# VH-VL binders against q9ut70, part 22

Target 1, 155 residues: q9ut70
Amino acid sequence: MTIYAFYIYSRKCECVFAHRWKPSDRNSMETLVSQLEQNSIEDDMEKLIFGVVFSLRNMVKKITADQDQFMSYTTSKYKLHFYETPTNLRLIFITNPKIDSLTHVLQQIYTTLYVEFVVKHPLYTHVPPSAEEGGINCEIFRITLDRFVRTLSCF
Below, E stands for the ipSAE of ESMFold2; O stands for the ipSAE of OpenDDE; V2 stands for 0.75 times the mean of E and O plus 0.25 times the DockQ between their complexes.

## First folded at step 16 (VH-VL; framework fv_namilumab)

Design u01 (at its last look DockQ between E and O 0.56; V2 from the best seeds 0.00; counts 0 for: pae E 2.1 > 2)
Fold by ESMFold2, look of step 16:
Structure u01 (fold): chain C 155 residues (1-155), chain A 122 residues (1-122), chain B 107 residues (1-107)
Amino acid sequence: as target 1 above (155 residues)
Amino acid sequence: QVQLVQSGAEVKKPGASVKVSCKAFGYTFTSYYLHWVRQAPGQGLEWVGWIDPYSGDTNYAQKFQGRVTMTRDTSISTAYMELSRLRSDDTAVYYCAREGYSRGYDNYFDSWGQGTMVTVSS
Amino acid sequence: DIQMTQSPSSVSASVGDRVTIACRASQSINKYLNWYQQRPGKAPQLLIYKASSLQSGVPSRFSGSGSGTDFTLTINSLQPEDFATYYCQQSYSYPLTFGGGTKLEIK
């Protein structure tokens, strides 16, 4: 399988939502997420992902003279896709390095799924719960996100 | 309250097939992977495979490849495991087990059926 | 395949004792190690997932630790209902594999 994980980071650099997909075949359980967790504490990995994305965003802005909310970063082992919302939520995919950028899919997740199931929730606040409070704890969003991503041709 | 209810015990001859059912209650059937695990009398636990009830995709342990088929009927929240060309060393209790969810699909089993004894004897 | 080795195969203990059960993987499995309890004649029940996370409804006297290849399950202040067989299971790689079990018996 090609899409390994999805994350949402708050403006305070906290991971407030995470979802990991499982491998689809018997010959490989090795994923970027599993390898990174072996090399670091889980919280440290999530902050490292943000740090890498932030650094790449700054480099892209210098080159393009652009305040573009989209970027991706590719290594031999993974591709990181990044989208920042107007409210400074940061949506991230971690994927196989050989697929096309999914940054516009991240925007679609925000505008169609996050807005519908998280923003429109009766108890919504514009500041998501902290990681210690359980983060974005919305089962409908989780299930709908999982199903949507599994419809992608690259999944 | 999550429950997995399996079909009753089976006695089969060598060479026959058996189909065990597992009906899910108290959760969204298509949102969790379902695994099959067996335990021969007096022995430990052995993973058979999983099914994704949403897509119908499966993953079987190599040992059972070609002899096991896992299916489901989402309209009645029921999964099935069929094992063919039975032999005496297939005698075991067969469990269905739901995979738990904690920020992802992590292959641990947070709810188990009561087990189905399958006895293969001449 | 990832081989899981449990130690000891059996242990005798008294109510109130602290018991530690070890599980070793043949290669690193990060924290993807789970623990189950199986009482005689019953299905296994989850105790610990991802090495150290306590399943809902499991008494706090149970704890898990470890990462990489070496893991332990600890039962503090052993109770009569804790006499059962305990299995570790790696959830890192297919095929999913279990340890051989540790039978905890009353002394």
Scores: ipSAE 0.507, ipTM 0.790, lowest interface PAE 2.1, mean pLDDT 83
Fold by OpenDDE, look of step 16:
Structure u01 (fold): chain C 155 residues (1-155), chain A 122 residues (1-122), chain B 107 residues (1-107)
Amino acid sequence: as target 1 above (155 residues)
Amino acid sequence: QVQLVQSGAEVKKPGASVKVSCKAFGYTFTSYYLHWVRQAPGQGLEWVGWIDPYSGDTNYAQKFQGRVTMTRDTSISTAYMELSRLRSDDTAVYYCAREGYSRGYDNYFDSWGQGTMVTVSS
Amino acid sequence: DIQMTQSPSSVSASVGDRVTIACRASQSINKYLNWYQQRPGKAPQLLIYKASSLQSGVPSRFSGSGSGTDFTLTINSLQPEDFATYYCQQSYSYPLTFGGGTKLEIK
């Protein structure tokens, strides 16, 4: 397994959805988690991830005047894949560093899964989800996302 | 309401095999890992392994590798644990347990079957 | 394998008491520690997951704390139905392992 986690952040920079896959080698992912979650709070890890993305995104905007896009950030331990929707949602994959860009996959997740199961949900109020309001609490979305990701060749 | 219903008590001879069933109700069977845990009389809990009902993938404790087989029938939302070459120290209550979900699968068990007593005696 | 050690193995208390149960891992398991309650003749029931998260439906008098190797389950204002055996379980690595249990008995 090379895909470790998936996150959705709102336009308010709140993590409204998070999913971690069961690793075949827990030690690899747990090493990263251990490094990021020193106080054993998942919220801190999510904030740190966003902090990195926020900084990189801003840097790209400053340097290229919106002519460039932030797609991925790679370390020796992981790769962060990024996609921002037209509604300013931020979708993020954390994967093995050897995995090619999954921006197109993130886009597909947004257009086919998020739009279908979250936006078109009967209870959707046409307001982007917020963490304070409970985030994305849609089991169908979660289940479909899980199954979809497992079909990826890089999984 | 989530409910796991297991098959009835079994009495076996040493060397025989036993197959315990676990039927799931009240949730999507293929969307949650299912674990098996056993408890010898008056003893603690011992993890046997897990099965992914969606893919059929399994992970067994090394202690049981070669003797345990976990399967599932998705059409009836039922999981099975078969233990072969039974010995006296396999006497225990065997539980199926659903793995809970909290932003991922983190190997905690939020729902349990009622247990199946397996007695191995000569 | 990660060994889980609970202490005490048994404890006597009265209704209304505050009770603490300790669980120690042989190595760091971060926050991947769960607590279960098992009443006589019944299957275990989840109380706490990920060291401190209270399972839905579990009374707030139950709480978990700790990280790394040392963890604690606390029961505030013990109720009659709380007399049972409690188990900790590490979910950090395979094989998953349980503590030896702590039997909470009525004084």
Scores: ipSAE 0.521, ipTM 0.857, lowest interface PAE 1.1, mean pLDDT 89
ESMFold2 (binder alone), look of step 16: mean pLDDT 94; pTM 0.956

Design u02 (at its last look DockQ between E and O 0.48; V2 from the best seeds 0.64)
Fold by ESMFold2, look of step 16:
Structure u02 (fold): chain C 155 residues (1-155), chain A 122 residues (1-122), chain B 107 residues (1-107)
Amino acid sequence: as target 1 above (155 residues)
Amino acid sequence: QVQLVQSGAEVKKPGASVKVSCKAFGYTFTGYYLHWVRQAPGQGLEWVGWIDPYSGDTNYAQKFQGRVTMTRDTSISTAYMELSRLRSDDTAVYYCAREGYSRGYSNYFDSWGQGTMVTVSS
Amino acid sequence: DIQMTQSPSSVSASVGDRVTIACRASQSISKYLNWYQQRPGKAPQLLIYKASSLQSGVPSRFSGSGSGTDFTLTINSLQPEDFATYYCQQSKSTPLTFGGGTKLEIK
């Protein structure tokens, strides 16, 4: 397995959505992200991702004041793919370090799935709902996202 | 509203196979992992494995590797567990259980079937 | 594999009593511990997930605490329907494992 997790952070730097894919016998469970998810609580991983997201935003802010920012960050163990919308919504993949940037896929998720299921959600009074309100808690969004990601050739 | 309904009790001889079904109601079947857990008479709970109903991927506890096969039919929202080369210590109630969704996989069971008694006669 | 040790194996108590059940993991499981109730002849039912989160529809007299290796389930003001067997289960990694159970009986 090459795609390990997906996150959405709000403009307030709160994690409002997370999805992690379950390790399988055919895909290695020996990635940093997969091992951390099996052995750690969600809050620890979110703190690590928050620190990386904050660092990336600080670097981009120093170089350009552009709200539509595309970036990725690679270590020996994982690659973080980052897309920020003009309204400071932040979409993130955590993947195997060897795959090409998926920033264009993150943009596609925003324009297609997020708009359709989250922006148009009949019960959300704010978009995205705050973390205190439970964040994005929409079954059709998460199932459709999961199915879409599983169609990617790199999955 | 969420409900898992399992097939009826089975009596088998040693060396035979058994196939237990689990039909899901009240939720999107392919949106949640399913697990199988067994309980021998008067004993505790033992995890057998899981299936992803969307992909068909499985993961089995080591002691069942080579004897258990988990499958599903998404058109009728039904999962199956087949256990082969039965022996007397396989006598147990077999449960299917839905994994709760919590930011992806969670490995806790928020809904259980009623259980299927499998008796392997001496 | 992560071994789960549950104590006591049985408890006798009266309606209205407060009962505490312990569960210990052979290695740190962070907060990935769940509690189930099993009434005689019935399937288990989820009470608590992630150590302390109460499942929807479970009475507030149930609570869970702990992190790392040591966890407790507490039942305040026992009711007649609470006499059952309770199991802890680690959800950190496969193979998923259960404690041996604690049978809660009427004095």
Scores: ipSAE 0.615, ipTM 0.823, lowest interface PAE 1.5, mean pLDDT 85
Fold by OpenDDE, look of step 16:
Structure u02 (fold): chain C 155 residues (1-155), chain A 122 residues (1-122), chain B 107 residues (1-107)
Amino acid sequence: as target 1 above (155 residues)
Amino acid sequence: QVQLVQSGAEVKKPGASVKVSCKAFGYTFTGYYLHWVRQAPGQGLEWVGWIDPYSGDTNYAQKFQGRVTMTRDTSISTAYMELSRLRSDDTAVYYCAREGYSRGYSNYFDSWGQGTMVTVSS
Amino acid sequence: DIQMTQSPSSVSASVGDRVTIACRASQSISKYLNWYQQRPGKAPQLLIYKASSLQSGVPSRFSGSGSGTDFTLTINSLQPEDFATYYCQQSKSTPLTFGGGTKLEIK
């Protein structure tokens, strides 16, 4: 398994959805998470991820005169894949460093899953939840996302 | 309402095998990991392993490797735990438990079966 | 494996009392700790997950706190139905492990 986690951040920079896949190799993601937690990230991994993305996005905007897009960030331990929707949602994959850019997959997730199951859902309030517990609580979205991701060749 | 219903009590001899079933109601069976936890009489809780009902993937505690087999039948939303080469210290109540889902948080059990008593005696 | 130690192993209290149960992990588990209640002859029930998140349907008199290695379950104003055995469980890594339990008895 090469895909570790998936996150959605609201336009208010709050994590509104998170999913972590259990590694097939018992040690890979647990080790990564453990290592990340050891670096004082124990209590706010979601915020840390956003901080990194925010910084990188800002750097890209400054360097490329707003014509370039932040796609991915690779370390020796993981790769962060990024997609920002027209509604300023931020979708993020955390994967093995060897995985090619999944920006197009993130876009697909947004257009085919998020829009369909979350945005068009009758109970969708169109207000990103701000509460830690008030994120996207759409079971259909979660389950469909999980199944979709598992069909990816890189999974 | 989420409900896990397990099979009835079992009495086995040492060396035999036991297969416990856990039928799920009130939720998407394949959408949640299912764990097994056992409890010896008067003792604490011991994690046995988990199964992904969707893929059939499993993860067993090392203690049970080679003796435990977790399976599922998605057509009837039922999970199974088989424990072989039974010994007296396997005597316990065995629980199936659904793994809850909370934004990026896992490995907690939000719903439990009623338990299945397995007695291993000569 | 991560070892979980609960203290005390048993505690006697009265209805209306405030009770605190401690759980310690052999290594840091951040907030990956859950609390369960088990009444006699019944299956465990989830009380708290992620150290401090109250499970839906659980009375607000239950609360969890802590991070790293030390955690606490607090029951404010004990009710008759609260006399049970309580278990902590780490969810950081497999194998998942439980504390030895704390039996809350009526004084």
Scores: ipSAE 0.777, ipTM 0.904, lowest interface PAE 0.7, mean pLDDT 90
ESMFold2 (binder alone), look of step 16: mean pLDDT 94; pTM 0.958

Design u03 (at its last look DockQ between E and O 0.74; V2 from the best seeds 0.68)
Fold by ESMFold2, look of step 16:
Structure u03 (fold): chain C 155 residues (1-155), chain A 122 residues (1-122), chain B 107 residues (1-107)
Amino acid sequence: as target 1 above (155 residues)
Amino acid sequence: QVQLVQSGAEVKKPGASVKVSCKAFGYTFTGYYLHWVRQAPGQGLEWVGWIDPYSGDTNYAQKFQGRVTMTRDTSISTAYMELSRLRSDDTAVYYCAREGYSRGWDNYFDSWGQGTMVTVSS
Amino acid sequence: DIQMTQSPSSVSASVGDRVTIACRASQSINKYLNWYQQRPGKAPQLLIYKASSLQSGVPSRFSGSGSGTDFTLTINSLQPEDFATYYCQQSKSYPLTFGGGTKLEIK
């Protein structure tokens, strides 16, 4: 398995959606996730991802014109794929470090799935809902996202 | 409301097979992993494996490899566990259990079927 | 395989008492520890997931704590309906494994 997690962060840098895939076998990334979860200083992966996303967004903004922003960031242990809309909605994949960038896939998720199930959601008065409101809690969005990601050749 | 309803009790002879069903209600069947857990009389709980009802993928505990088959029929929201070459120590209550979802799959069971007693004896 | 050890195997307590049940893993499971209640003749029911998260509908008198290898379930004001067997279960790695159970008897 090469795709480990997907996140959406709001303009306010709140995690409003998270999804972690179930591994079918043990590999180096599952070991990495376990090591991060054993860290006594940081035992919340979302806070770690927030710090990385926040730092990278500031660096990318200083280099790139104010438009949609695409980036990937690779370490020996993982690859972070980043897409940000002009309204500062942030979509992230965490993957095996050796796969090609998925930022175009993140844009596809935004324009198709997020628009259909979150923007058009009849009960959301604020888009995205804040983390205190429960964030994006639409089951069909999660299920559809999971099914879409499983169709990727790198999955 | 999430509900899992299992098939009735079975009495089998050694060497036979048993197939237990688990029908899901009140949620999207193909959107959640489903596990099987057994409990021998007076004993604790033992994990048998899981099935992904969407893909049909399975993961079995090693001790059941080659004897257990987990399947599903998505048209009727029903999962099945078949255990073959039954032995007397397979006598147990067999539970299906839905894996809970919070922000990913973390292998906890938030809804359980009522259990199916399988008795293996001559 | 990760072995889960519960203690005590049995406990007698009175209504209103505070009861503590321990669960120990043979290696670190971080916070991937769940607690279930099983009443006689019934299926297990989830109480606590990921060490300390209370399942919806479970009374607040139940709480879980711990990380790594040592975990505790606490019932702060025992009620008559709490007569049951309690199981811990690690959810970090396959095969998923359960503790041997703690039978709670109301005096």
Scores: ipSAE 0.646, ipTM 0.835, lowest interface PAE 1.2, mean pLDDT 85
Fold by OpenDDE, look of step 16:
Structure u03 (fold): chain C 155 residues (1-155), chain A 122 residues (1-122), chain B 107 residues (1-107)
Amino acid sequence: as target 1 above (155 residues)
Amino acid sequence: QVQLVQSGAEVKKPGASVKVSCKAFGYTFTGYYLHWVRQAPGQGLEWVGWIDPYSGDTNYAQKFQGRVTMTRDTSISTAYMELSRLRSDDTAVYYCAREGYSRGWDNYFDSWGQGTMVTVSS
Amino acid sequence: DIQMTQSPSSVSASVGDRVTIACRASQSINKYLNWYQQRPGKAPQLLIYKASSLQSGVPSRFSGSGSGTDFTLTINSLQPEDFATYYCQQSKSYPLTFGGGTKLEIK
């Protein structure tokens, strides 16, 4: 398994959805999580991840005058894949460093899963999800996302 | 409402095998990991293992490796735990339990079966 | 394996009392700690997950706290139905392990 986690952040920079796959090799993502949690950010790992992405995104915008897009960030331990939707949602994959860009996959998740099961949901009131309101609590979205990701060749 | 319904009590001889069933109601069976936990009479809780009903993947406690087999039939939303080479210290109430979902790694059990008493006696 | 130790093993209290149960892990488990209630002859029921998150439907008189190795379950204003055995469970690593339990008895 090379895909470790998936996150959705609102336009308010709140994590509104998070999914972590059970690793077959616990040494990778669990180590990362453990390391992050040991640095007194046990409850703020999601915030930390976004902080990194936010900083990198802003840096790219500043340097390239909006002509470039932040796509991914790679370390020796993981790769962060990033996609920002037209509605300013931020979708993030955490994977093995060797995995190629999954931006197109993130786009697909947004257009085919998020839009279909979250936005078009009968209970959706066109209010962007927020962490304070419990985030995205859609079982169909979660299950479909899980199944979709498991079909990926890089999973 | 989420409900897990287990098979009835079993009495077995040492060396025999037992297969306990757990039928799920009120939710998408393949959407949640299912765990098995046992409790010897008057004792605490002991984790046996989990199964992913979607893929059939399993993870067993080392203590039970080679003796336990977890399976599922998705067509009837039923999970099975088979324990072989039974011995007296396997006497316990066996529970199936659904893993709740929060972030995907939480491994908490938000729904439990009623339990199945398995007695191993000579 | 991560060993979970609960204290006390038993406690007597009266209705309306405040009760605290401790759970200690042999190594850091961050916040991967869950609490269960088991009434006599019944299956366990989830109370708290991830150290402090209250399960839906559980009364607010139940609360969990702690991180790392030391955790606490608190019951404010004990009710008659609260007399049961309580278990902590770590989900940091496999195998998943439980505390030995704390039996809450009526004084």
Scores: ipSAE 0.686, ipTM 0.876, lowest interface PAE 0.9, mean pLDDT 89
ESMFold2 (binder alone), look of step 16: mean pLDDT 93; pTM 0.954

Design u04 (at its last look DockQ between E and O 0.40; V2 from the best seeds 0.00; counts 0 for: pae O 4.7 > 2)
Fold by ESMFold2, look of step 16:
Structure u04 (fold): chain C 155 residues (1-155), chain A 122 residues (1-122), chain B 107 residues (1-107)
Amino acid sequence: as target 1 above (155 residues)
Amino acid sequence: QVQLVQSGAEVKKPGASVKVSCKAFGYTFTSYYLHWVRQAPGQGLEWVGWIDPYSGDTNYAQKFQGRVTMTRDTSISTAYMELSRLRSDDTAVYYCAREGYSRGRDNYFDSWGQGTMVTVSS
Amino acid sequence: DIQMTQSPSSVSASVGDRVTIACRASQSISKYLNWYQQRPGKAPQLLIYKASSLQSGVPSRFSGSGSGTDFTLTINSLQPEDFATYYCQQSKSYPLTFGGGTKLEIK
C-alpha cells in the first residue's frame, strides 16, 4: 500500500477529518505508516503534519506574493500532497515518496465527495464543523472516501 | 442494532482444525475491520488478528502466524477464523469484534460477538 | 510487544463507593488506551476509548484518564451491575495487548 493517510485541515489549521489505512502483512515492515504506527501517536502525527503544512505555505508565500493552492513535500520516508481551496480548506495525502503528485485527486475529492457529502450535509450548521464540535463525522463521507482511494492505481 | 452472531461451541482433538464463523448485522460489513480475540477459561484476553472485509487483507499476531487463517464472505456478511494444529492450550472462548471508527487504524472494539467455546482435549 | 499491567488484580467495594483501577504500559502509548467491562459469562463491552472518551450508552459514572504509560478507570457511585472484570487494552501498535484484568467484587 502506497497511500498512508488523508487529512482535512480547516482555515483555523485544525484537523477536522482524518483517515488512515492499515498496512497489510506484505508492507508492515517496509511502510512508513506501519513504522509510525508502532512508535507514534495520533496527536503527534497531526502536529507533525500541521508543522510541515504551515512551514511549506509560509515559505511559498515569502517567495511568491500569491496564495498557492498546490504544494507537495517529500522526505526519504513519505510524500505530502497538498491542495488548498479558495476558502482555505486544506486537503492532504501522505504517501510513499515515489508516488507522483496526487493534487488532482485531492481536488477531485473536494469537488465530488466533500461537496456532495459534507457541504450538502443537512445537519451541519457550518462547513466544515469545528474540531471542537467533533469535526466531520459523516459515515457516508468516510466510507465513500475510503472506497474511492482504494480504487486508485497507486494505492 | 449492530450485532455479531457466532457459530456454536466446538469440541476438538489435538491436531485438528476449527473454523469459527461470525455473521454481521445492522451495519455495512465491508466498511469496518473485524478482529478475533480469545479468552482461555478463567484467563484474560488475547488478540489473534484482524481482517479487512473489503479487501480480504489480514494481520495476525506473531504467535498465530502460520496456524490461523481469517477469511470472509461478503455476500452473506460473514467472517471466519480457522485455527489449525490445535493443542490443549488453544482451549478458549473465541470472540469476533468490530473495530470502532474514529480516524481509521483505531484498534478499539465497539461491538463483540457472543463468543464461541472451542475445547481441545484428548 | 507492549505489555499492559493492571492493578489491583481484585477489588472489594460497596454500592455507592468510588473505585479506581490502574493500568500501566511498558512504553508510551500516548492516549491509545481502551477499557472494557466483562460481566460473568458475557462478552466484553467497550467502556472508554482513547483514554477518556466515553462509549455511547455507557453510564456517566465511568470515566477514564491518563496519557503516556499510566492510566486510570474510575467508577463513581458503584452499582450492583458493575460487578465484573475490567480490562485495559493498548491500541497503539500490533500486537494489540490487554491488561491482566481487575475483578470487581460488590460486598
Scores: ipSAE 0.516, ipTM 0.804, lowest interface PAE 2.1, mean pLDDT 84
Fold by OpenDDE, look of step 16:
Structure u04 (fold): chain C 155 residues (1-155), chain A 122 residues (1-122), chain B 107 residues (1-107)
Amino acid sequence: as target 1 above (155 residues)
Amino acid sequence: QVQLVQSGAEVKKPGASVKVSCKAFGYTFTSYYLHWVRQAPGQGLEWVGWIDPYSGDTNYAQKFQGRVTMTRDTSISTAYMELSRLRSDDTAVYYCAREGYSRGRDNYFDSWGQGTMVTVSS
Amino acid sequence: DIQMTQSPSSVSASVGDRVTIACRASQSISKYLNWYQQRPGKAPQLLIYKASSLQSGVPSRFSGSGSGTDFTLTINSLQPEDFATYYCQQSKSYPLTFGGGTKLEIK
């Protein structure tokens, strides 16, 4: 198994959804976090992940004048895949370092799963950009996401 | 309503094996990891391992490696834990527990079976 | 393995009291700490996950706090049904481990 975790961050930079696959495989990332914690970084893992993404994204934009997109970065322990929606929703995969960019998969998750099961959900009463506030607690989305991810060749 | 229903109490001799079942109701069986936790009489809780009902993947505590086998039958939404080479200190209530999602976070147990008492005595 | 230590092992209190139970991890577990309640003869039930998140259906008189190595479960205005044994559990790394439990008894 090569996919470790999936995150959604709101436009307010809040983690509104997190899913982890095969808890035993997250040890690599946990080791990194543990090392960071040893350096007196006690921030929540979700905040740390976003902090890194935020910084890298800003760097890319600054260097390439918004014509380039941050897609992924790789460490010896994991690869972070990134996609930002037009509504400034941020989707992130954490995977094995050997996995190719999953930005297109993230985009697909947004368009086919998130929009369909979260945004268009009958009980969803918020406008999309602000709707994520408070977290995503949609069982259909969660189950469908899990099933979808498990069908990926790199899973 | 989420419900985990376990098999009945077992009495075994040392050296024997026991297989406990856990049937899931009220949710998609394959969408949640299932853990086993045991509790000796008057003692605390001890994690045994987990199984992914979808893939069948397992992770056992080192203490039980080589003696425990977790399996599942998805057609009837039932998980099984088999413990072999039983000894007296295996006497405990064994629980199956569903791993919950905290916005997707795991390794906490939001639903528990009623427990299965396994007694190992000569 | 991460060792979890609860204190006290037992506590006596009365209905309406405020009760605090401590849990300490042998190493930092960030916020990966969960609390369970176990009534006599029953299976454990989840109270708090990720140190401070209240499980759905759990009364608001229960609260969790802490991060790193030190955590606290607080019960405000103790109710009769709250007399039980409480366990903390770390969810940071395997093997998953529990505290030794705190038995809350009627004074």
Scores: ipSAE 0.030, ipTM 0.716, lowest interface PAE 4.7, mean pLDDT 87
ESMFold2 (binder alone), look of step 16: mean pLDDT 94; pTM 0.960

